# Ledger of designs, part 4: VH-VL binders against Rho GTPase-activating protein gacY (gacY)

Target 1, 192 residues: Rho GTPase-activating protein gacY (gacY), of Dictyostelium discoideum (Social amoeba) (q54th9r528to719)
Amino acid sequence: APLEDVINRPDNPGEIPVLFEKGIAYLSRRGLQVEGLFRLSGANSQIKSLRQGFDQGEDVDLEDVEDVHTVAGLLKLYLRELPSPLFPFDLYSSFIEISKGEQTKPQKVESLKLLLSLLPPANKALSKHLFKFLGKVIENSSVNKMNSVNLSIVFAPNLLKDKEGNVMDAVADAQFVNQVVQLILDNINILF

## First folded at step 14 (VH-VL; from v2 with heavy chain N35H)

Design x4
Fold by ESMFold2, look of step 15:
Structure x4 (fold): chain C 192 residues (1-192), chain A 122 residues (1-122), chain B 107 residues (1-107)
Amino acid sequence: as target 1 above (192 residues)
Amino acid sequence: QVQLVQSGAEVKKPGSSVKVSCKASGYTFSYYAMHWVRQAPGQGLEWIGYIYPIFGEANYNAKFQGRVTITVDKSTTTAYMELSSLRSEDTAVYFCARGPYYDEWSGPFDYWGQGTTVTVSS
Amino acid sequence: DIQMTQSPSSLSASVGDRVTITCKASQDISDYVAWYQQKPGKAPKFLIYAASSRQSGVPDRFSGSGSGTDFTLTISSLQPEDFATYFCQQYDRYPYTFGQGTKLEIK
């Protein structure tokens, strides 16, 4: 379902999907010190089952999930399956141009501020919650081994893609997609 | 076309180490998992571990933890598996196998190396 | 760890026969199962993913089915080149595990 539709459901009281609120809360309590968070895989069958429960509007209780990587995988799956990516198709070229451009890093950060301000309200809210949480993951990288480079590789393909590109263009752009997400991750406090 | 070409057969004594190489071509090496699997004579397949070259971190079957090291050299598009403290039960054919693209959760092994026979004898 | 148990361990059959090989997972793994064919002295060859999806270039006489814990590979009309050992593999969770294999021999 589109992000706007999910946040407007009667069973979704907050500004972001309840799946994401519960997932972030779980990972804040149990995941920040876990090696390879978001990089290592949980059980695919369990991730699928949890996703289906949230999609059907069930009151899914993540407290019973023992494998932290399953909850991390659930969040990644949600982002990947959005009909329109968190960073929408019509902004893809703008994001990529920032990483391809020859501006200084401070200038690129200013461009990112402007570009993020153009996100639809639901996308903006989810981005803020996600990246604030990823900032805490990075703060714990000495233990969990997930720095901004590793997180950008994991999250970039789940956050933006070219709607009208072919497979060859997507592979060719991968480094620039990763780089722009890394730049966001390096500047969370300024951008969010 | 995707190809995985492994190093030649090895004969080793117990307690030594072996390092098997797997040269990849025909795809973007950094973006796909490289798995290692072994097969003892006349027996089934056993998963050893994997690495995504783009992350540079390997993950291992706990059975081999502490004895196996999986690494990559991106400049030569080559993966390596080193097994130390060899025992006679480590005698097997060792395969490298390509796993999924790094944005996929899981997937089968779509391309396999030809195998490297490692024999451990006294 | 997920244990994959194949049945039968070996099977003799004739060209044209329909053969069925089963795998049972020790826990629910949805459809995260692959099947491989291996000929003597060769690496395994990828046949089926997602329990039932045929890889490109695999003859349509090979089919897979199942979900949960019980999975089946079927060869609808056995050909001379199909005599090999067949393995199932789960990729639901690490460590990935394989069935012990089913050796398909000419009668």
Scores: ipSAE 0.744, ipTM 0.882, lowest interface PAE 0.9, mean pLDDT 91
Fold by OpenDDE, look of step 14:
Structure x4 (fold): chain C 192 residues (1-192), chain A 122 residues (1-122), chain B 107 residues (1-107)
Amino acid sequence: as target 1 above (192 residues)
Amino acid sequence: QVQLVQSGAEVKKPGSSVKVSCKASGYTFSYYAMHWVRQAPGQGLEWIGYIYPIFGEANYNAKFQGRVTITVDKSTTTAYMELSSLRSEDTAVYFCARGPYYDEWSGPFDYWGQGTTVTVSS
Amino acid sequence: DIQMTQSPSSLSASVGDRVTITCKASQDISDYVAWYQQKPGKAPKFLIYAASSRQSGVPDRFSGSGSGTDFTLTISSLQPEDFATYFCQQYDRYPYTFGQGTKLEIK
């Protein structure tokens, strides 16, 4: 379901999907100092089951999940399964151009700020919560080994996609997609 | 075409170390997981560990933790598996196998190396 | 760890026969199962993924089915080149684990 439809559901009281609300809360308590958070995989079947539970409006209790990587995987799966990426298709080229451009870092950050302001309200809200949380992950990178580079590699393919879906193009753009997401992660306090 | 070419057979003494190489070609090396699997004579397959070259961090089967090191050389698109403190039970054919693209994180092995026979005997 | 119990360990069949190999997981792993074919002195060959999806280039006489804990590989009409050892694998979670293998011999 589209992100806007999810947050407008009667059983979704907040501005972000309840899945992320609960997931971020869970990982904030249990996952920030776990090595390889978001890089390591959890149980795929359990992740799938949890995703289905949330989709069906079940009162899913993540506290019953023992493996933090399962919850982390749930968040990644949700982003990947969005019908439109968190960063919408129509902004893909603009994000890529920021990465490819020869502007200074401050100039690129300003460009990112503008692009992020163009996000739909639901996307903007989820981006804010996601990246602020990822900022906390990065703050603990000395322990969890997930710095902005590693997190950008993990999240970039699920946040920014070309609508054309050409595999060759995806491979070619991979470094630029990763770079622009890393730039966001390096400037969370400015952008959000 | 995707190809995985492994180093030649090894004969080792107990307590020594062996390092097997796997040269990858025909695809973007950094973006696919490289797994290592072994097969003792007449036995089934046993998963050892994996590495995503783009991260450079390996993860291992707990059974081998402390004895195995998986590394990559991105410049030569080669993966390595080093096993130390070798025992007779380590006698097996060792395979490298390509895993999924890094946005999938889990998946089957679509391409395999030809295997490297490692014999541990006194 | 997830145990993959494969059966039978071996079976004999003739060309043209329908052959079925089963794999049972120690817990629910949805459809995260792959099947491989291995011939003597060779590396395993990838056949099936997601329990029922054939890899490109794999003959349609090979089929996979199952979900949860019980999985099946079927060869609808055995060909001479199909005599080999077959393995199931789960990739639901680490560590990845394999079945013991099924050696398919000519009768």
Scores: ipSAE 0.895, ipTM 0.941, lowest interface PAE 0.5, mean pLDDT 95

## First folded at step 15 (VH-VL; from x4 with heavy chain T28I Y111S)

Design y2
Fold by OpenDDE, fold request of step 19:
Structure y2 (fold): chain C 192 residues (1-192), chain A 122 residues (1-122), chain B 107 residues (1-107)
Amino acid sequence: as target 1 above (192 residues)
Amino acid sequence: QVQLVQSGAEVKKPGSSVKVSCKASGYIFSYYAMHWVRQAPGQGLEWIGYIYPIFGEANYNAKFQGRVTITVDKSTTTAYMELSSLRSEDTAVYFCARGPYYDEWSGPFDSWGQGTTVTVSS
Amino acid sequence: DIQMTQSPSSLSASVGDRVTITCKASQDISDYVAWYQQKPGKAPKFLIYAASSRQSGVPDRFSGSGSGTDFTLTISSLQPEDFATYFCQQYDRYPYTFGQGTKLEIK
């Protein structure tokens, strides 16, 4: 289901999906100090089961999940399975152009700020919560080993996708997708 | 066309180390997982570990933890698997195999190297 | 670790026969199962993924089914080139694990 539809569900009281609200809360308590957070994989079957529970409106309690990588995987899966990426298809080329451009980093950050302001309200809210949380992950990178470079590698393919592109095009743009997401992660306090 | 070409057969003494190479071509090397799997004579397949070259950090089967090192050279699009403290039980054919694109961290193997026979004997 | 119990270890069949190979997982792994074909002196060949999806180029006579703990590979009508060893694999979680293999021989 589209992000907006999920947020507007009667059983979704907040501005972001309950899945993310609970997931971020869980990982904030249990995951920030875990090495390889978001890099290491959890059990796919369990992740799938949890996803189905949330989709069906069940009161899923993530506190019962023992492996933090399962919850981390759940968040990644949700982003990957969005009908339109968190950064919508129509903004893909704009994000890529920022990365490809010859502007200075401060100039690119300003461009990103403007671009992020164009996100739909639901996407903007989820982006804010996601990246602020990832900022906390980065703050703990001395322990969890997940700095902005590593996190950009993990999340970039799931945040930006070309609607018209084929696999070859996606591969060709991969470095720019990773680069722009890293730039966001390096400037969270400015952008969000 | 994806191709994985491995180094030649190795004969090693117990206690020594072996380093097998896997030259990848036909795709963007950095963006796909490279797995290592071995097969003892007449036996099944055993997963060793994997690496995403773009990430540069390998993950291993706990069975081999401490003895195996998986690395890559992105400039030559080559993956390496080094196994130390070799035992007779390490005698096997070692395969490199391509995993999924790095938008996923798990998946099956769609391409395989031809295999490298490693024989450990006194 | 997840154990994949494959059966039978070997079987003999004739060209044209219908053959079924089974793989049982030690726990529920949904549909995260792949099947491979291996001929002597060669690397495994990718056949099936997601338990029931055929890889591109794989003949229609190969099919996979199952979910949860019980999985099957079926060859509807054996061809001469199908005599080989077959392996199941789970990729639900690390470490990846394989079945023991099934050697399909000519009767």
Scores: ipSAE 0.895, ipTM 0.945, lowest interface PAE 0.5, mean pLDDT 95
Fold by ESMFold2, fold request of step 19:
Structure y2 (fold): chain C 192 residues (1-192), chain A 122 residues (1-122), chain B 107 residues (1-107)
Amino acid sequence: as target 1 above (192 residues)
Amino acid sequence: QVQLVQSGAEVKKPGSSVKVSCKASGYIFSYYAMHWVRQAPGQGLEWIGYIYPIFGEANYNAKFQGRVTITVDKSTTTAYMELSSLRSEDTAVYFCARGPYYDEWSGPFDSWGQGTTVTVSS
Amino acid sequence: DIQMTQSPSSLSASVGDRVTITCKASQDISDYVAWYQQKPGKAPKFLIYAASSRQSGVPDRFSGSGSGTDFTLTISSLQPEDFATYFCQQYDRYPYTFGQGTKLEIK
């Protein structure tokens, strides 16, 4: 389902999907000190089952999940399966041109600020919650070993995709997609 | 074409170490998992661990009790597996195998090296 | 760890026969199962992923099925090149584990 439709459901009280609200809350309590958060894998079958429960509108209780990596995987899966990416198709080229360009880092950050302001309200709300949480993960990187470089590699393919791209184009662009997400992660307080 | 070419056979004494290499070509080395799997004579397959070169951190099967180290050299597109404190039951063929692209994180092994025979004998 | 129990351990069959090999997981792993063929002295060859999906270039006579804990590999009409050892593998969670193999021999 489109992100806009999910947040408007009667069973979704907040401005972001309840899946994300519950997942971020879980990981804030249990995940910040866990080595390899978002990089290591939970059980694929359990992630699939949890996702199906949320998709069907069930009242899924994540507190029963013992493996932190399963909840982290659930959040990544949700982002990957959005019909339109969190950073929408029509902004893809603008995002990767920032990483390809010769501008200074302050200029690139100003361009990112503009692009993020163009996000639809639902996308903007979810991005703010996600990246503020990822900022907390980075603050704990001495223990969890997940810095902005590692998180950019993990999250970039889940956040923006080329609508016209094939596998070869996606592989060729991977470094630029990773780099622009890293730039966002390095400047969370300015951008969000 | 994806190719994984491994180092030659090794004969080792108990208590020593062995380091097997796996030279990769035909794909972007950094973006795909490299797994190590072994097969004792006449027996099944046993998973040892993996590394994504883009992260540079390996993950291991706990059965190897910290005896194994998996590393990569991106400049030579070569993966390494070192097994220490060798025992006779470590006699096996050791395979490298390519796993999924880093956005998939799980999947079967679509390309395998030819195998490296390691014999541990007194 | 997920234990994969494969049956039978060996099987004698003739060219043209239909054979079925089973694999049982110690826990529910959905469809996260692969099957491999291995000939003596060679690396395994990838056949099936997601319990039932054939890899590109694998002949139609190979088929897989199952979900949850019980999985099968079927070869509908054996060819001379099919005599080998077959392994199932779960990739639902680490550590990845394999069945002990089924040796398919010519009768």
Scores: ipSAE 0.757, ipTM 0.884, lowest interface PAE 0.8, mean pLDDT 91
Fold by OpenDDE, look of step 18:
Order: sequence, then structure tokens, then C-alpha cells
Structure y2 (fold): chain C 192 residues (1-192), chain A 122 residues (1-122), chain B 107 residues (1-107)
Amino acid sequence: as target 1 above (192 residues)
Amino acid sequence: QVQLVQSGAEVKKPGSSVKVSCKASGYIFSYYAMHWVRQAPGQGLEWIGYIYPIFGEANYNAKFQGRVTITVDKSTTTAYMELSSLRSEDTAVYFCARGPYYDEWSGPFDSWGQGTTVTVSS
Amino acid sequence: DIQMTQSPSSLSASVGDRVTITCKASQDISDYVAWYQQKPGKAPKFLIYAASSRQSGVPDRFSGSGSGTDFTLTISSLQPEDFATYFCQQYDRYPYTFGQGTKLEIK
């Protein structure tokens, strides 16, 4: 379901999907100091089951999940399965151009700030919550080994996609997609 | 086309180490997981571990933890599997196998090396 | 770890026969199962997902079915080149595990 539709559900009281609200809360308590958070895989069948539960509007209790990588996988799966990426298709070229451009880092950050301001309200809210949480993950990188580089690699393909869906183009743009997401992760306090 | 070419057969003494190489070509090496699997004579397949070259961090089957090291050389698009403290039961054919693209977190092995026979005997 | 119990260990059949190989998981792994074919002295070859999605170049006589704990590989009409050993694999969670294999021989 589209992000806006999920947020507007009667059983979704907040500005972000309940799945993310519960997931971030869970990981904030249990996951910040776990090595390889978001890099290591949980049980796919359990992730799928949890996703299905949330989709059906069930009162899913993540506290019953023992493996933090399962909950991390759930968040990644949700982002990947959005009908439109968290960073919408129409902004893809703009993000890529920032990465490819010859501007200084401060100039690119200003460009990102403007670009992120163009996000739909639902996307903006989820982005804010996601990246602020990822900032906390990075703060614990000495233990969990997930710095901005590693997190950008994990999340970039799920946040920014070309609508054309050309595999060759996706592979060619991968480095630029990773770079722009890393730039965001390195400047969370400025951008959000 | 995707191609994985492994190093030649090895004969080792118990207690020694072996390092098998897997040269990858035909795809972007850094973006796909490289797995290692072995097969003892007349036996089934046993998963050893994997690495995403883009991350540079390997993950291992707990059975081999402490004895196995999986590494990559991105400049030569080559993956390595080193197994130490070799035992007779380590005698097997060792395979490298390509896993999924890094935006996918699980999947089958769509491409395999030809295998490297490692024999451990006194 | 997830145990994959494959059956039978060996099977004799004739060209044209319908062949079925089964794999049972020790717990529910949804449909995260793959099947491989291996010929003597060769590496395994990926065939099909549990949900019947075949790898490019794999004949349509191969099909996969099952979800949860019970999975099946079916060859609708056995061809001479199909005599080999077949393996199931779960990729639901690490460590990845394989079935013991089924050797398909000529009757």
C-alpha cells in the first residue's frame, strides 16, 4: 500500500507507519549495540509473517521477536516494497545529479536540503524519523560497526530507485545512489 | 557471462592451512555476495560462509568459526577462503558460489565455481 | 539450525517417468527453498525456487511446489540428461542448510 494510505489508516494514529514506530522503538532499546545491525539478515519467514500482520492491521508485538536482525529486516523490507520509493521517482535524477555534480560538499548539502523539502509530507515525516534513528545507530558504530558508509550501502537501494527499472542503469548508478545517501547520513543534524 | 574460476587441487597435512581462490568475472564483483560451500566425498553440501565485497565483512557458519577466513581482493575481483587447523574430515571439494545482489538479503546460488579438491591426509 | 530432510536418498526411474523428490524442513520456512542439480565431477546447478520459478535455461518439465515445511521437486517427464543428484536448500535464515541429496539413477 502507498505510504499515505498506510498513515491514514484508522489504526495508525501517528505521522509514520506503526510498523516503523514500533520497529524503531524496538531497535532503539535492543539493537543499537548489536554488531552488523541492518547488514546481517534475520529470518525471512518471520519477517514476512510480521509484515503480513502489520498489513492486515493486527496488533503486532515486536517484543516477542528475539532476533533484532528480524526487526531490522522488517524495516528494510517495508521500504523496499513501497510502491514508490521513500525518495519519489520524480526526484531520482535530481538526487543523482547532486552526487555527480562538482559542487563542494557544503553546496551539495544545501542542494539536498532543498530537495528533501520537496518530499511529500508523509515521505518527509518517515525520512525524518528514519534518518534520526540511523544517526543513533552511527553514534554507536564503534560497537555495532555500522557507520554512515555501511548504512548508506544498506539503505540506498531501498530509498532511491529509477522508475524505468533498467537493471543496467541501476547498477551503473549504484555508486552515486550510495554516495548521496551517505551524504545525507553524514549531515542528519543539518538536514533533519 | 558470469564466470567463477577456482584455484587448483590441494593436498595438505593435518594441522596445516589451505587457501582457495575464486576469480570472478562477467559481473560487478562488489555488489554480489560470494559464498563458500563444501562437499565431502559422497556427501551433501555444507555452507561455510559468505562475504559481500562492498562491505568487506564476512559471516561464517558457527561450525567453522575461528578456523575459517573469507576475504576478497576487489582489484582482482577474487574471493578467498582460508581454512586452518585442517583435519581429515575437512577433505572435500570446496565451491565458491555467487549469491544475490546486495539489495536482496537472501537467495539461491545462481553461479558456481568448478570446485577445488582439498585432501587432508598424513 | 534448520534441518532439511530429503527423500528418497536414491531413486531409480526410466525415461518418460514422472519423478517426485521431497524435502522437509524442521520448522516453517515459508517458501525460501531452492533446488539444485549436480552431475558427477561438476558443481551444483540452480534449477528452481520452491514457488516454481525456474532459472533461465531450465526446462519446463522441472517444477517446484510447497510452503511451510514440505517441499517438492517434480520432473514431469524424465529425460536422459536428468539423471543426476538433486539437492534442496533453505535460504530462510543463516546458516544456510541443504538436504542430503537424492541420486536419480536409470532403472
Scores: ipSAE 0.900, ipTM 0.941, lowest interface PAE 0.5, mean pLDDT 95
Fold by ESMFold2, fold request of step 19:
Structure y2 (fold): chain C 192 residues (1-192), chain A 122 residues (1-122), chain B 107 residues (1-107)
Amino acid sequence: as target 1 above (192 residues)
Amino acid sequence: QVQLVQSGAEVKKPGSSVKVSCKASGYIFSYYAMHWVRQAPGQGLEWIGYIYPIFGEANYNAKFQGRVTITVDKSTTTAYMELSSLRSEDTAVYFCARGPYYDEWSGPFDSWGQGTTVTVSS
Amino acid sequence: DIQMTQSPSSLSASVGDRVTITCKASQDISDYVAWYQQKPGKAPKFLIYAASSRQSGVPDRFSGSGSGTDFTLTISSLQPEDFATYFCQQYDRYPYTFGQGTKLEIK
């Protein structure tokens, strides 16, 4: 379902999907000290089952999930499966041009700030919650081993993609997609 | 065309170590998982562990934790698996196998090396 | 760990026969199952993923089915090149585990 449709469901009282709200809460309590958070895989069948429960409007209780990586995987699955990515298709080339460009890093950060301001309200709200949480993951990177480089590699393909892209084009662009997300992760306090 | 070419057969004594190499070509080495799997004579397949070169962090089957080290050299697009404190039950054919692109979460092994026979005997 | 149990451990069949190999997981793994073919002295060859999806280049005579705990590989009309050992593998969660294999021999 589109993000705006999920936000407007009766079973979704907040400004972000309840799946994400519960997932961030779970990971804030249990995940920040876990090695390889978001990089290591959880149980795919359980991730699928949890996703299905949220999609059907069930009151899913994540506290029953023992495996932290399963909840982390649930958040990644949600982002990957959005019909329009969190950073929408029509902004893809604008994001990529920031990483490809010859601008200084401060100029690139200013361009990012403007570009992020163009996100639809639901996308902007989810981005703020996600990246503020990822900032906490980075603060704990000495223990969890997930710095901005590692998180950019994990999240970039889930956050933006070329609508016209095939696998070969996606592989060719991967470096630039990763780099622009890393720049966001390195500047969370300025951008959000 | 994806190719995984492994180092040659090894004969080892108990207590020693072996290091098997797997030279990859035909794809972007950094972006795909490299797994190691072994097969004892007349037996099934046993998963050892994996590494994504882009992350540089290996993950191991607990059965091998403390005895196995999986590494990569991105400049030569070569993966390595080193098994220490060898014993006779480590006699097997060792395979490298390519796993999914790093934006997938898990998946089957779509390309396999030819295998490296390691014989541990006194 | 997820235990994968194949049945039968071996079978004899003739060219043209239809054969069925089953694989049972110790707990629900949805459809996160792959099937491989292995000939003596060779590396495994990837056939099926997601329980039922054929990899590109795999002949139509190979089909997979199942979800949950029970999975089946079917070869509809055996060819001479199909005599091999077949393995199922779960990739639902680490550690990845394989069935013990089913050796398919010519009768």
Scores: ipSAE 0.751, ipTM 0.883, lowest interface PAE 0.9, mean pLDDT 92

